# Ledger of designs, part 180: VHH binders against o26223

Target 1, 191 residues: o26223
Amino acid sequence: MKLLWTSQHIKVTVHIDGKVSKMDVLEAIKTRRSIRKYQDREVPEELIDKILDAAMCGPSAVDERPWHFIVVRNREMLEKIPEVHPYGAMVKDAPVAIIVCCDSSLEKIPGFWVQDCSIASQNILLAAHSLGLGAVWTGVYPLEDRVEGIRRLFSIPEHVIPFSVIPLGYPAENPGTRDLFDPDRIHLEKW
Key: E = the ipSAE of ESMFold2; O = the ipSAE of OpenDDE; V2 = 0.75 times the mean of E and O plus 0.25 times the DockQ between their complexes.

## First folded at step 9 (VHH)

Design z78 (framework vhh_7aqx_2)
Fold by ESMFold2-Fast, scan of step 9:
Structure z78 (fold): chain B 191 residues (1-191), chain A 124 residues (1-124)
Amino acid sequence: as target 1 above (191 residues)
Amino acid sequence: QVQLQESGGGLVQAGGSLRLSCTTSGFTFSRYWFSWFRQAPGEEREFVGAISYSGGYTYYADSVKGRFTISRDNAKNTFYLQMNSLKTEDTAVYYCAADIYDAKSRTPSEYEYWGQGTQVTVSS
């Protein structure tokens, strides 16, 4: 039996033995991995919309929320991304990619758009993972050649800055989890 | 408060056509995936077709592909199943369903909202 929704609209999977499987926030953070191999399977429009809704829920400096997103599904356009992004080879094999952008006209405090777009990018990765998808953050800003290459490829205006390219799809790999907790990096009361 | 109601079922001769409608209320229509399922006597509910919230994606069961067409009208909060070249094997109770998640990610038991069903009988 599978119970998909609770009274709070939370998707939950219940196993026959009564065991509940649900990706809570801590599990999503701890188990999310960069995924660079994707199934040849389309990602539904509804899932992309949920991911973008989550991306826009991040905290933003002085609530400037400068992010804009380009959703790329066109195979020819995906195949051109590696031409302007050397470490974006996996993008051509993804069914879809999201380009996270900053509209500088929405910026209220200089420089904090980088933090805002980083938060949006991480939320995309976590939301994708929570929905059974895999994704990877490929860096664009602050590498000027990549910024201008992506800008030209997608007709992005001069006042808008492409920040990251995030290919995503159903994962065709399952990398193991990492044990990253390091107590030597935690200082009590003083350095 | 969320309601889905089918209409357009009935008796039809093999080779004929029927159009089913599902009228909806109580939710933001434009954000939902809509699906049609059917259930023959003694069988489980099986998927027939689905349409994405944007209308850009449609999915069909192999048994109906090329004969059935799903569509939506956001202004009327209604979605449809146009059934052509009907066969006796298409005889079933047809149910409309809605979910915010993609239909390909769902089994029948997982859908959030369901209609009451409408009978379609195809005679030889």
Scores: ipSAE 0.000, ipTM 0.124, lowest interface PAE 17.0, mean pLDDT 82

Design z79 (framework vhh_7aqx_2)
Fold by ESMFold2-Fast, scan of step 9:
Structure z79 (fold): chain B 191 residues (1-191), chain A 123 residues (1-123)
Amino acid sequence: as target 1 above (191 residues)
Amino acid sequence: QVQLQESGGGLVQAGGSLRLSCTTSGFTFSRYWFSWFRQAPGEEREFVGAISYSGGYTYYADSVKGRFTISRDNAKNTFYLQMNSLKTEDTAVYYCAAGRYESFTKPSDYDYWGQGTQVTVSS
């Protein structure tokens, strides 16, 4: 038994390792998984640029766009991240990591930067997946020890808040996809 | 309380067309995935086609792909199976089913079932 999937959604075509793949937006959202094992292979700078372009396309509260990004490729710096982030052990094995930051001087209304940086982080994960890469969101904010550890490690100014660390690379694992739809969490007209 | 009722079955010659309808009541229609299954005598129920709660996704068994079309009408609490270019091997009792988006090919994953409608395709 085989299934023919059909969709009216926008199609995306990606060229990876000389091969082409096509993924629509809903397929990308539904098939993205956290990837914590990476091939010993560098990620081209062009792909990082495309991912960061996508990250900056997210909506933000009153269009404040408070995000800044640190791209880390230095092996010794990547190896130090697990020392200040207990659940970031996989970062030392990634070819590159992106640190999503909030510049509080760009914030127009207090507190909404968390949603802004969450959106940017998710766009990084989806863009990476659409380009044949794997990534995982490791949380920094609001855990004070992690915020301060990452700030100190990367010389981040006091008015900038590190929000997430996202290692990425060519995936060395395939966890499969998840079916998470739960209609009991959808309320029509009233609670 | 919950009821799924098939209609539109019958006898048709090979190469002909039939449209099956499944009218539902007793639950929130827009929350559910809907599918059609069929069962020939002495065989297990097999998947035919499914449609997502939004209508944006449709799935078909290879044996019916290109010949059958599933659709839904949320205003009428009804979903359909348009069956074209019918073959004698399409002869079966057709069941409509409603369930969550956990699996659209396994009968055991569906919450509600109709009682079935006979489709007979003569040569």
Scores: ipSAE 0.000, ipTM 0.102, lowest interface PAE 19.0, mean pLDDT 83

Design z8 (framework vhh_7nfr_2)
Fold by ESMFold2-Fast, scan of step 9:
Structure z8 (fold): chain B 191 residues (1-191), chain A 124 residues (1-124)
Amino acid sequence: as target 1 above (191 residues)
Amino acid sequence: QVQLQESGGGLVQPGGSLRLSCAASGFTFSRYWMSWVRQAPGEGREWVSSISYSGGYTYYADSVKGRFTIARDNVKNTLYLLMDSLKSDDTAVYYCAKHIYDGKPKTQDAFDIWGQGTQVTVSS
């Protein structure tokens, strides 16, 4: 990855097979994979900002946009996440993690915050992939022990619910492509 | 009085080194990303390097990576470009530029303040 500057704006460009390339939306969706192994490289704050901008562009119920994000770069804090999240062992090896949260005071329609935060989480994964990074969604809500563990570690107020923890970094693994299209799951006109 | 003033340019032989400085005044330097941008004779502007407000993150154009180092001193309000292994292709006017970035998520970054530039000539 490099920053290519044209005009008066900085452009971020991803290199694939030595050539400068940007994924189209369908390619990004189809080739995104969960990445759990990361290079020992820092992720620039500008890339995190681009990812979070994408997260906030998701559709939300009645435009409530209840999401808040915690960006964790502190190594000691990242190393404590596996202690309260049994399937989050990879987080301690990531250079950065994003905690997706719901501020319940912003909720306009009960229960839709789960969908809103799911959309934000997916946008983080997709944006990270499009920028040459790898990420994985580790579930927090609705598991009460994980919710309380994460809340305690990051001093999250009672009216805010931690939804997911997403470690990010430059990938140190390259899982193969997948063909997941299943026409038996598509019904025309009726079931 | 928002101002950026470059210095340190000059004539140098291929393989030589130069250190450019940019003195900033009239704004809170430590809050902004800063960049170096160059323009060679008859060419458009080319971005060279950027540094985050804290100095924790740096970016370089492929043409200068491994040869140039961007740095900042937030106490002295000064941006630096340390140029090593200079090539004739590095001949250009080098400009210091301030980003609008304020730490909130942005889809794109722009420069709102530019210096006057300093000439670097790499010639035998």
Scores: ipSAE 0.000, ipTM 0.099, lowest interface PAE 19.3, mean pLDDT 83

Design z80 (framework vhh_7aqx_2)
Fold by ESMFold2-Fast, scan of step 9:
Structure z80 (fold): chain B 191 residues (1-191), chain A 125 residues (1-125)
Amino acid sequence: as target 1 above (191 residues)
Amino acid sequence: QVQLQESGGGLVQAGGSLRLSCTTSGFTFSRYWFSWFRQAPGEEREFVGAISYSGGYTYYADSVKGRFTISRDNAKNTFYLQMNSLKTEDTAVYYCAAYTWDSKGKLSESEYDYWGQGTQVTVSS
């Protein structure tokens, strides 16, 4: 048995007991991993609302907050994403995905929307992790074919740019921890 | 070489509490997810609870949610199942288990999935 709570040998329904966060911020940042395998379980609307609240709390250039979000639960729509995003195969197996978008009409400083939407995407990953879920950021922008494909699939207006597709669900894998600290990348006082 | 050993089982009255411990040796404790399973007489083995390597995720079977708590102590290479409000249907042999997909080389899955020998829990009415 490789994955205990997702094993076909288990005849009981498994529920997450971690509704209250059990991680401090540094632990959440250090232990978050990309999760691409999900249990066949619905994610409660309450948890999606908490994740999106966290996404909107990110800093943005001159407080422009250009982000909009599409929540996709429709199985047929999730199954079409890999057709326009070839490295998004895991999305079809997720119970839900969030598409992070930029409304360019809200941009106050040219070009900073990319940073704003990156922060929102990372907050989604961290919030999901803290709530006992797994997620992965699949890139859309700046790949023009993916941007156009996602736009057409979800009827996104011309002034809105799809930035990332983030499938999420209860994790069915455990990638373990990584030690990524590299002191050679830290310069004191000058380069 | 890898060993998991349960302790803390025994006879307890309905409504009572027990704490099971699983002591481990032969591997790096902090790299593993840990779980408890149980098997009642004449039944198949069922999942009870699991805890992630960081302790940030805990998972429980619906039948034990709110009554059982899984925890880990990395300094002691030990993890626990605190069982409260015990019912007669909780009577079973309880097994601890360890798993990870984080591995070096191409070792078989059977080398990552380790099990204890089991400890009997009997809940009388």
Scores: ipSAE 0.000, ipTM 0.106, lowest interface PAE 17.8, mean pLDDT 82

Design z9 (framework vhh_7nfr_2)
Fold by ESMFold2-Fast, scan of step 9:
Structure z9 (fold): chain B 191 residues (1-191), chain A 124 residues (1-124)
Amino acid sequence: as target 1 above (191 residues)
Amino acid sequence: QVQLQESGGGLVQPGGSLRLSCAASGFTFSRYWMSWVRQAPGEGREWVSSISYSGGYTYYADSVKGRFTIARDNVKNTLYLLMDSLKSDDTAVYYCAKHIYDGHPKTQDAFDIWGQGTQVTVSS
């Protein structure tokens, strides 16, 4: 079986990118919300390329950068995800999903790939938000049934671990922002 | 304290069967993927099979698929390899190995604890 696509890493360098995002970094972090309802609109490949470029800019342990990404646009494949991921029902309604994977052969320090893939996943969420899209992180690792279900569904090799499934699209819901600042969780100088 | 101890190897005729066991102690066995790895005379180590911490998922090398079955007993902290239709090419020292992570990752460098090995010889 051939891979679904011929390139997994696309760098977008056009000068107009800065005019798309109207949020500063702090605003983007504070206003990002999980979006589970999407408009029936195509997400341009250019925006997916920008999101994946941002995902790969995250820090990784010893610069191991173990992430690989599967971009899923095929309707029938998106509709099968809820069969192996019980909390992934919204994925079937999204125009596209990104599966964040770890290629364990690229890991230099055991165990840090989880942190690396978490950072890549968060960068996907923030980049999507900054570009006017909505997304949600649906957990795969460390849930054995989801990991193996996603692996089987997308023909993922045994040395590669599916970490998260992130559906994304233009938002069809607008949840308000949350006030989450809790000074009781801040300790000065000592516990 | 932490150890893996293999047993069940021996001499067997081609077409015969053996059951290997690996007794685990000193760690929470039920939280780790476990594997069997073999080393034939004069060759490097070859991965044979892996089993998830629950026992729900198993993987096999193409050379043993359909002939070997990996299993585990989390109450007894024991890993098994049930070997059927043995061939001369299966002659090797068989090691059980614990994965480094609590969970799934499978790579050639993903093992932090190895047993002493048990010799399997398939001869005419």
Scores: ipSAE 0.000, ipTM 0.225, lowest interface PAE 13.9, mean pLDDT 84

## First folded at step 10 (VHH)

Design A1 (framework vhh_7nfr_2; at its last look DockQ between E and O 0.01; V2 from the best seeds 0.00; counts 0 for: pae E 16.6 > 2, placed apart)
Fold by OpenDDE, look of step 10:
Structure A1 (fold): chain B 191 residues (1-191), chain A 124 residues (1-124)
Amino acid sequence: as target 1 above (191 residues)
Amino acid sequence: QVQLQESGGGLVQPGGSLRLSCAASGFTFSRYWMSWVRQAPGEGREWVSKISYSGGWTDYADSVKGRFTIARDNVKNTLYLLMDSLKSDDTAVYYCAKHIYSSKPKTQDAFDIWGQGTQVTVSS
């Protein structure tokens, strides 16, 4: 009678399954990295909707909310983005990209749109990460060549300023964490 | 009293597996990143693995990557280390350590609470 020691593999179900482990906000912030390699896997529309919802939840100057979003899934268009954005090479490999834009006609206070669109862009990154996706912020503004390139490529009106291109996908890399806390950057009461 | 208590160490043959546990008490376990750190005889402490608050993010030393799995149960206030494909070089005292900050360097200064350690010996 061979006592088959059933090694109860306590399946620590590392829910590798698509169940988006509820990542808290601090965890998302602390563990987020730029992801430039993506799996050959489509991103569900539901996730994009959630990401865009998050993008629109950020504060803006005088609540101007100047942001617009172009969701790009067309492979041909994704492949063209690197032609006008030299540092956007990874976009061609992403299943989807979000282009964050500013409608200048919505701006109430000049110049704050950059902050507003930055917040929106960061929220996209954090939301993506929290949902198990990888993303990277590729800057468009304020580089004129990139701004004009993206504008032409997507027929963006003159009063609308492309700000960032954010490719997204399921990550095919893990760059690890960075130790970014620096107490020397903290000043108490005065410099 | 804040306490970490490791268990699950022992003697195993090369290629074997062990599961370490660390029971946490005296603090809100789910609010802190946790790590495993090991110390081999005559050597300094080596960071092994790190896990985020909810366990949604993990990291590993290159020496254990693909072989070890860190996990946590925040309901049970327990940290785990699943060690597969153990090697002789894995022989060490394994410590559970509580992070002060998630983004602190992977050094001793990153931790404020340590367990007593559990001995893992990999030997033929």
Scores: ipSAE 0.116, ipTM 0.576, lowest interface PAE 2.2, mean pLDDT 89
Fold by ESMFold2, look of step 10:
Structure A1 (fold): chain B 191 residues (1-191), chain A 124 residues (1-124)
Amino acid sequence: as target 1 above (191 residues)
Amino acid sequence: QVQLQESGGGLVQPGGSLRLSCAASGFTFSRYWMSWVRQAPGEGREWVSKISYSGGWTDYADSVKGRFTIARDNVKNTLYLLMDSLKSDDTAVYYCAKHIYSSKPKTQDAFDIWGQGTQVTVSS
């Protein structure tokens, strides 16, 4: 458990579950993978709290912060999600899922809530990864059947829009890293 | 009840102009991409144009590029198609259609709600 100390280089360390842990932000971004298999191991409430704190740190259009989160641990509810979400089969095997929603009454600029909730969703994935968890973003909005199905299942009011379902847990798989950099996608000065 | 109601069709000479409107009700119009699709007599449906939920992104079939303009008014829940330089092969019933998925393929399977259609006839 050691801090690197020089006159210009002070590192901050954070305890996670009794362990000293540190992950560079670029490392977290590059190594995060979608995880769809989870250990039969409960995710502590304090980790969910840290993940949701991170979710709410994202920027939003004119600081509208339109997001709401439903934390789902109930087995029966997790098992019902695949009935209304055809690509959400792994949710039934997760110890917990987070549903990211937009409260449209908080929207200050029409339509930017999609970007806002996407940022919150990505922050959930990165925070989970940094805490030793695996997660995957499963899309709900803008797919009307999925939106309606999730809204009905979780009694979400009409003015609130479910955006994504993110199952998470301690990973039971390791898909490895990918080299996705493509220099042809980079355009200097113009297209 | 979810409804799309087109209007503004009619008979016009080649080179003429027409504006179609589509009134939407029963769903949150501003949350969905919308398209115009047309069907000539005896033919299948042909996608014409689409517009994003905010109006910031548009696309057109090659056959209408430079002649047609899609627009929307999210306050009035109305979709528009401004048609210029009309040709006889633009003769069709024009439908507005609500996308199931944003930015999806330009096929009939991409839409869950269709309007009643409005007839556009370009007669030489």
Scores: ipSAE 0.000, ipTM 0.122, lowest interface PAE 16.6, mean pLDDT 85
ESMFold2 (binder alone), look of step 10: mean pLDDT 86; pTM 0.869

Design A10 (framework vhh_7nfr_2; at its last look DockQ between E and O 0.05; V2 from the best seeds 0.00; counts 0 for: pae O 12.5 > 2, placed apart)
Fold by OpenDDE, look of step 10:
Order: sequence, then structure tokens, then C-alpha cells
Structure A10 (fold): chain B 191 residues (1-191), chain A 124 residues (1-124)
Amino acid sequence: as target 1 above (191 residues)
Amino acid sequence: QVQLQESGGGLVQPGGSLRLSCAASGFTFSRYWMSWVRQAPGEGREWVSSISYSGGWTYYADSVKGRFTIARDNVKNTLYLLMDSLKSDDTAVYYCAKHIYSSRPKTQDAFDIWGQGTQVTVSS
């Protein structure tokens, strides 16, 4: 048990015990928000491992599992990502980013890799959130300039397609919750 | 005006139960994590419990696990702390606190709004 003491003697009991109080799955889904501000705090490798484990648990077309993951912690590389990804400005402020890629050689059915990598990306977001981290999905594919930018930056082979860049860290913002339920989007039996 | 107001404290015998309430106003309550923090006489503030937006995620200090239950009613803008099996060591002023971040608190700066506190005294 690690006790964190604040300057004001607030005792925060950090249960290092592997019982990560797991967020309920519905809670995770409903309360997840894109987080673009991060604390100056490193993310433990154990959490990244859990996140990547979750990323690989999603379904894929014909179980093709085409995904690869680049874990980026190098500050110089993190700072370069915004140069090739105009909407990735927050990446430079994150302690870590995961780049989700597709190995096209693993694809069994053309085109489904986008769905597969999307599921993996979403699982990363949900897992991160459930672990007390913030993350945001920054799209790379299908924008060619971003795809090639990330490819060059990380020397990604041609048969591997960068799909998303997901910075993660302890959140330094709270966008709050949203109610996105829209019954008008639900159709019974027919449109 | 942003405000948190605790209530429900009092004198109780060891083994007894209390229910604390915290009424929130001046902000969108459902958009923030909430916590209970307590301060015993002569001691620093001790984190007690935290709850996520809809209550699907809860944390407890080891000292209160199994005895205390944090809950919230987002319709009523109210935070609760159910305290069972109270001990003398639970004697403290209990504060409701609003989170800044969507995570378990690690430091005091995790909170930006505090209530005035409610006194809980456990004594025979």
C-alpha cells in the first residue's frame, strides 16, 4: 500500500493491490470522453500492458487480428507527431502514445481492417478510461498526408498502415458526461 | 454560486450507523466525480471515498472498506456516504469535495470545491 501524502497531509491510499477497481463496462462507455490535457505524470508500464491486452480482445473479421501497436514514450518522437498530424497537438503533452496500425498482410477480407482497428482503438480508449487515464482518438487513416507522415516518422513498412494515434495520460481536464441517447435514431423492425 | 453543503453528522455509539448527505449547487453535479474527505482532531485530511459520474466506479480507503458506501443521486444533486459499523477512529469532520479531474484523487489539488463539513462523533 503506497500512501501518498499531500502538502496538506491528505492521506490518499493508493491500492497497489492488483485489484484495480474496475469500472463497470457501461460506466466506462457512458462516461468516456476525449482527454487532451494530461498531467506531468508517467503512465506505468503495467497500465499500458492492460490497455494493449484490452486492445487485442476485440473481435476482427474472420479473426484476422491485423493490428499492430507502436508504444511511443520518447519525448522527441512525441513532439514530432504534431508536425505530421495537425490535430495531434496534444500528443506532445502526453507521456505516452499508442499508434494503432494494420498489417495488410494479415488481412483476410479486404476492407474490414478498418473496423478491426477501430475496435482496437475504442478498446484502448475504454480501457484507459477504466484505469483512470485520459485518451483521445486522433485519426490518421484515411488521410493520406497523415498516413505518410506517421509512416515516415516511425519508419513503418509500406504494407503496414497507420490507423490512429492515441495519446494517453492522467487527465488534467474533466469534460464531464454527455447524454448521447437519441431515441429518434432507433428504428423498430424497419426504417 | 458553487456550493457543497454537508449534513447528517452527529453523535453515534460504536457499531452505529450514519448517513451523510452533500447537497451540490452552482455546477452540473453529474459532470464531476465526487469524494468524501475527513479530518480528525489534530490530524490531517484523510481521503475516504470517491465516486464516478454515475456511480459505476467507487473507491474507498482501506480504513473504511466494507463499512462505508458512497452513492450519488444526480437528479437530486446529492452525494451520500452510508457509514456502518462506526468506530471511534471514524470521529472526524467529514467534507464533501468536487473533483477537477475524472480520476481517483492523488493529491489535494484534485479538488476545487469543498463543503463546510459535518461533524461525526463516535463515542460510547
Scores: ipSAE 0.000, ipTM 0.245, lowest interface PAE 12.5, mean pLDDT 89
Fold by ESMFold2, look of step 10:
Structure A10 (fold): chain B 191 residues (1-191), chain A 124 residues (1-124)
Amino acid sequence: as target 1 above (191 residues)
Amino acid sequence: QVQLQESGGGLVQPGGSLRLSCAASGFTFSRYWMSWVRQAPGEGREWVSSISYSGGWTYYADSVKGRFTIARDNVKNTLYLLMDSLKSDDTAVYYCAKHIYSSRPKTQDAFDIWGQGTQVTVSS
């Protein structure tokens, strides 16, 4: 059995040790950090599938589920994202990025899609972290120049709104954890 | 003008060694994964090895693992394949190829630029 490629089919044996993390949810939330440096190691498709499954588990306004996801692995396209997204420089170094979008034709309550897509975006970050990956949310909406730039770059229809770009990969940095609890932000009964 | 040019092929005896080079020009070499792919007479193309853009991750087909070493020099924009313990099954035209994605290739569509190849012949 010699593994060969044809013009339409590849016969290559590829195996990746698929160990998954069993992380407590509070641990995941407290230890997740924005990761902007990635190994040039491939991210298996199976992990992306798990992340997107988690993204779609979030609640949405009246169950409208307005989200769509673009998975970007093309190096040339990843290199172009910083041209329209000035604070997305790390995207060019990621093996993959996920663009979270709203299909406005699915809205049932106007304007709540921002909360819906924020929930999906955060679930992507937490799921990636639990699987041993690092990610960062880079903002697109509501900055119109970024929205228009990403829409143009990926041929996104006018009724679909790109919300965030989330590069991810195996982390090449460890920023550590932070203690951000601030009791002065907690108000009992009234402001 | 994007180009890949292989060199270093030739005739060797079984058990011999050979070093292939691939000179890259017209693109930012250090931003892309690279691969070696070979084609034996009467056969389809066979993936041989891939290397990540920093050189930190290398991958090999089972048929060459332990005998071949892929390497790159991002200053000289050159990809290498060090071939040891050569055997008759290694006889092929060897191509270097530029990846579109940062992953091991699944099909030939993973590559957008190919070299013209260099012949390696292993015979007694």
Scores: ipSAE 0.340, ipTM 0.738, lowest interface PAE 4.0, mean pLDDT 90
ESMFold2 (binder alone), look of step 10: mean pLDDT 84; pTM 0.864

Design A11 (framework vhh_7nfr_2; at its last look DockQ between E and O 0.01; V2 from the best seeds 0.00; counts 0 for: pae E 15.9 > 2, placed apart)
Fold by ESMFold2, look of step 10:
Structure A11 (fold): chain B 191 residues (1-191), chain A 124 residues (1-124)
Amino acid sequence: as target 1 above (191 residues)
Amino acid sequence: QVQLQESGGGLVQPGGSLRLSCAASGFTFSRYWMSWVRQAPGEGREWVSSISYSGGWTYYADSVKGRFTIARDNVKNTLYLLMDSLKSDDTAVYYCAKHIYSAKPKTQDAFDIWGQGTQVTVSS
């Protein structure tokens, strides 16, 4: 219990745009917005490494950890994504995108990989936000045209399922904070 | 005009050390993962080590963990392999190789550029 208490209150210092800052986890969750406009500025590899480390910290069904990540920086490849992903137009303007995939050979309990990859995808969004980056989750699975299009474009093998495409970069927009709490969605004891 | 050129191989006694270098030209070196791969006489090629484009992530085959260190200098466009505690089993031609895709955490067979190789011989 004491170790868990310490883990619950860990705050880390990270650099945002040349300045050191801390972001509380609840603040990160509440202030994260989908960002679809990016500065013409490269994202350093060390930030991508930190984001992917965070992605892999998520829980998974029976600790199966089925996720794989493709980091895409090549301009021609980023520009081709909208051809197979009709609502991924902003990807061509991002300096980098992360494709979250499931390797089905790593599944230990069938079917839970969707939850596993969703957790990894959300951790990518939160980690990017905490590092001063903006990102958006664009859906691939379960839309078959998108799945097969992305698989073909990136030479993803048949047993690997592309789940999401997450473009990211330094934000060129600020949509502001939303107040989304709705007490009518809360049911005590039963529906 | 894309080239990888290894150097620094030689003859060394067991327990000795060597430093290998791989000079890269004709492509944007700093955008790609790089690997060392070796081939012993009469054997197939064996993956040795990989390094991310910034050098932030390194990976090693079990046979060399704790003895070999991969590094890169993106200003000089050079890949390195520091080899310590050399064994007779390390005798091989060592190649540097460019990954086809940038930023893959696991190595694949599909390297698109290979060097000419440098011979490492651990005698006795």
Scores: ipSAE 0.000, ipTM 0.125, lowest interface PAE 15.9, mean pLDDT 85
Fold by OpenDDE, look of step 10:
Structure A11 (fold): chain B 191 residues (1-191), chain A 124 residues (1-124)
Amino acid sequence: as target 1 above (191 residues)
Amino acid sequence: QVQLQESGGGLVQPGGSLRLSCAASGFTFSRYWMSWVRQAPGEGREWVSSISYSGGWTYYADSVKGRFTIARDNVKNTLYLLMDSLKSDDTAVYYCAKHIYSAKPKTQDAFDIWGQGTQVTVSS
């Protein structure tokens, strides 16, 4: 469905048909930034579904796929997250947050769940960016206070470990790009 | 002072080509998405095209898809619009616009800085 956004001054045709972003993967990776300011605008469910689909497409150790996702849209809950996550202040301003968790009962090899959930979290960030959203990875694990705080707040079982809280929304800031390439970090054949 | 300056407009015959340029100054050009917007006589402003930070992501209005190409040179702080197969309906003042947000524009509020515009006239 083509939505015609008409303002008094600009006519913009936007495709909201859930089409895959035309942003190529390298562009998404290179231009992604942490976004901590969001517009007062809801994120469509379709976009969240796409983001979660992307989150589940990452590799995991021996294909254990230990991740679970809590999608939080409730304003009261969003506002409570900063109470248990001191660096999650921006979450209260986001229309939605995704909490990435590990179900330890799904873990096949000990310790690799951190990598698995990291990949899932990164895919959330990249997917969000490619869809025109902004997001930020707020770390929960391995900080015990944050882990327990989020666990308690969302009644997460003991065998499930909250890993990250990722607020998402339409960006209300533009941090710009960074050139992070460092040839000094590249070693040929040996250190 | 933040400034956008368009150039390259002119009179061209139908089927012809033009290359517009927009010189940016007063801000870190590479940190912002950029767009072209046009306004035909008696009409409102119409979004034409947008480009991401490095140019890897581009959007086009349906009316110009396949004919126009947006590009940028972040070293030269310059935005470009390559216009091929021009039509009479492409006649307008073309504006360069700086984005506020890292997203495809939906409204005029997406832009905070505008150029003065350059006239493109397509006529036989």
Scores: ipSAE 0.000, ipTM 0.253, lowest interface PAE 12.2, mean pLDDT 89
ESMFold2 (binder alone), look of step 10: mean pLDDT 85; pTM 0.866

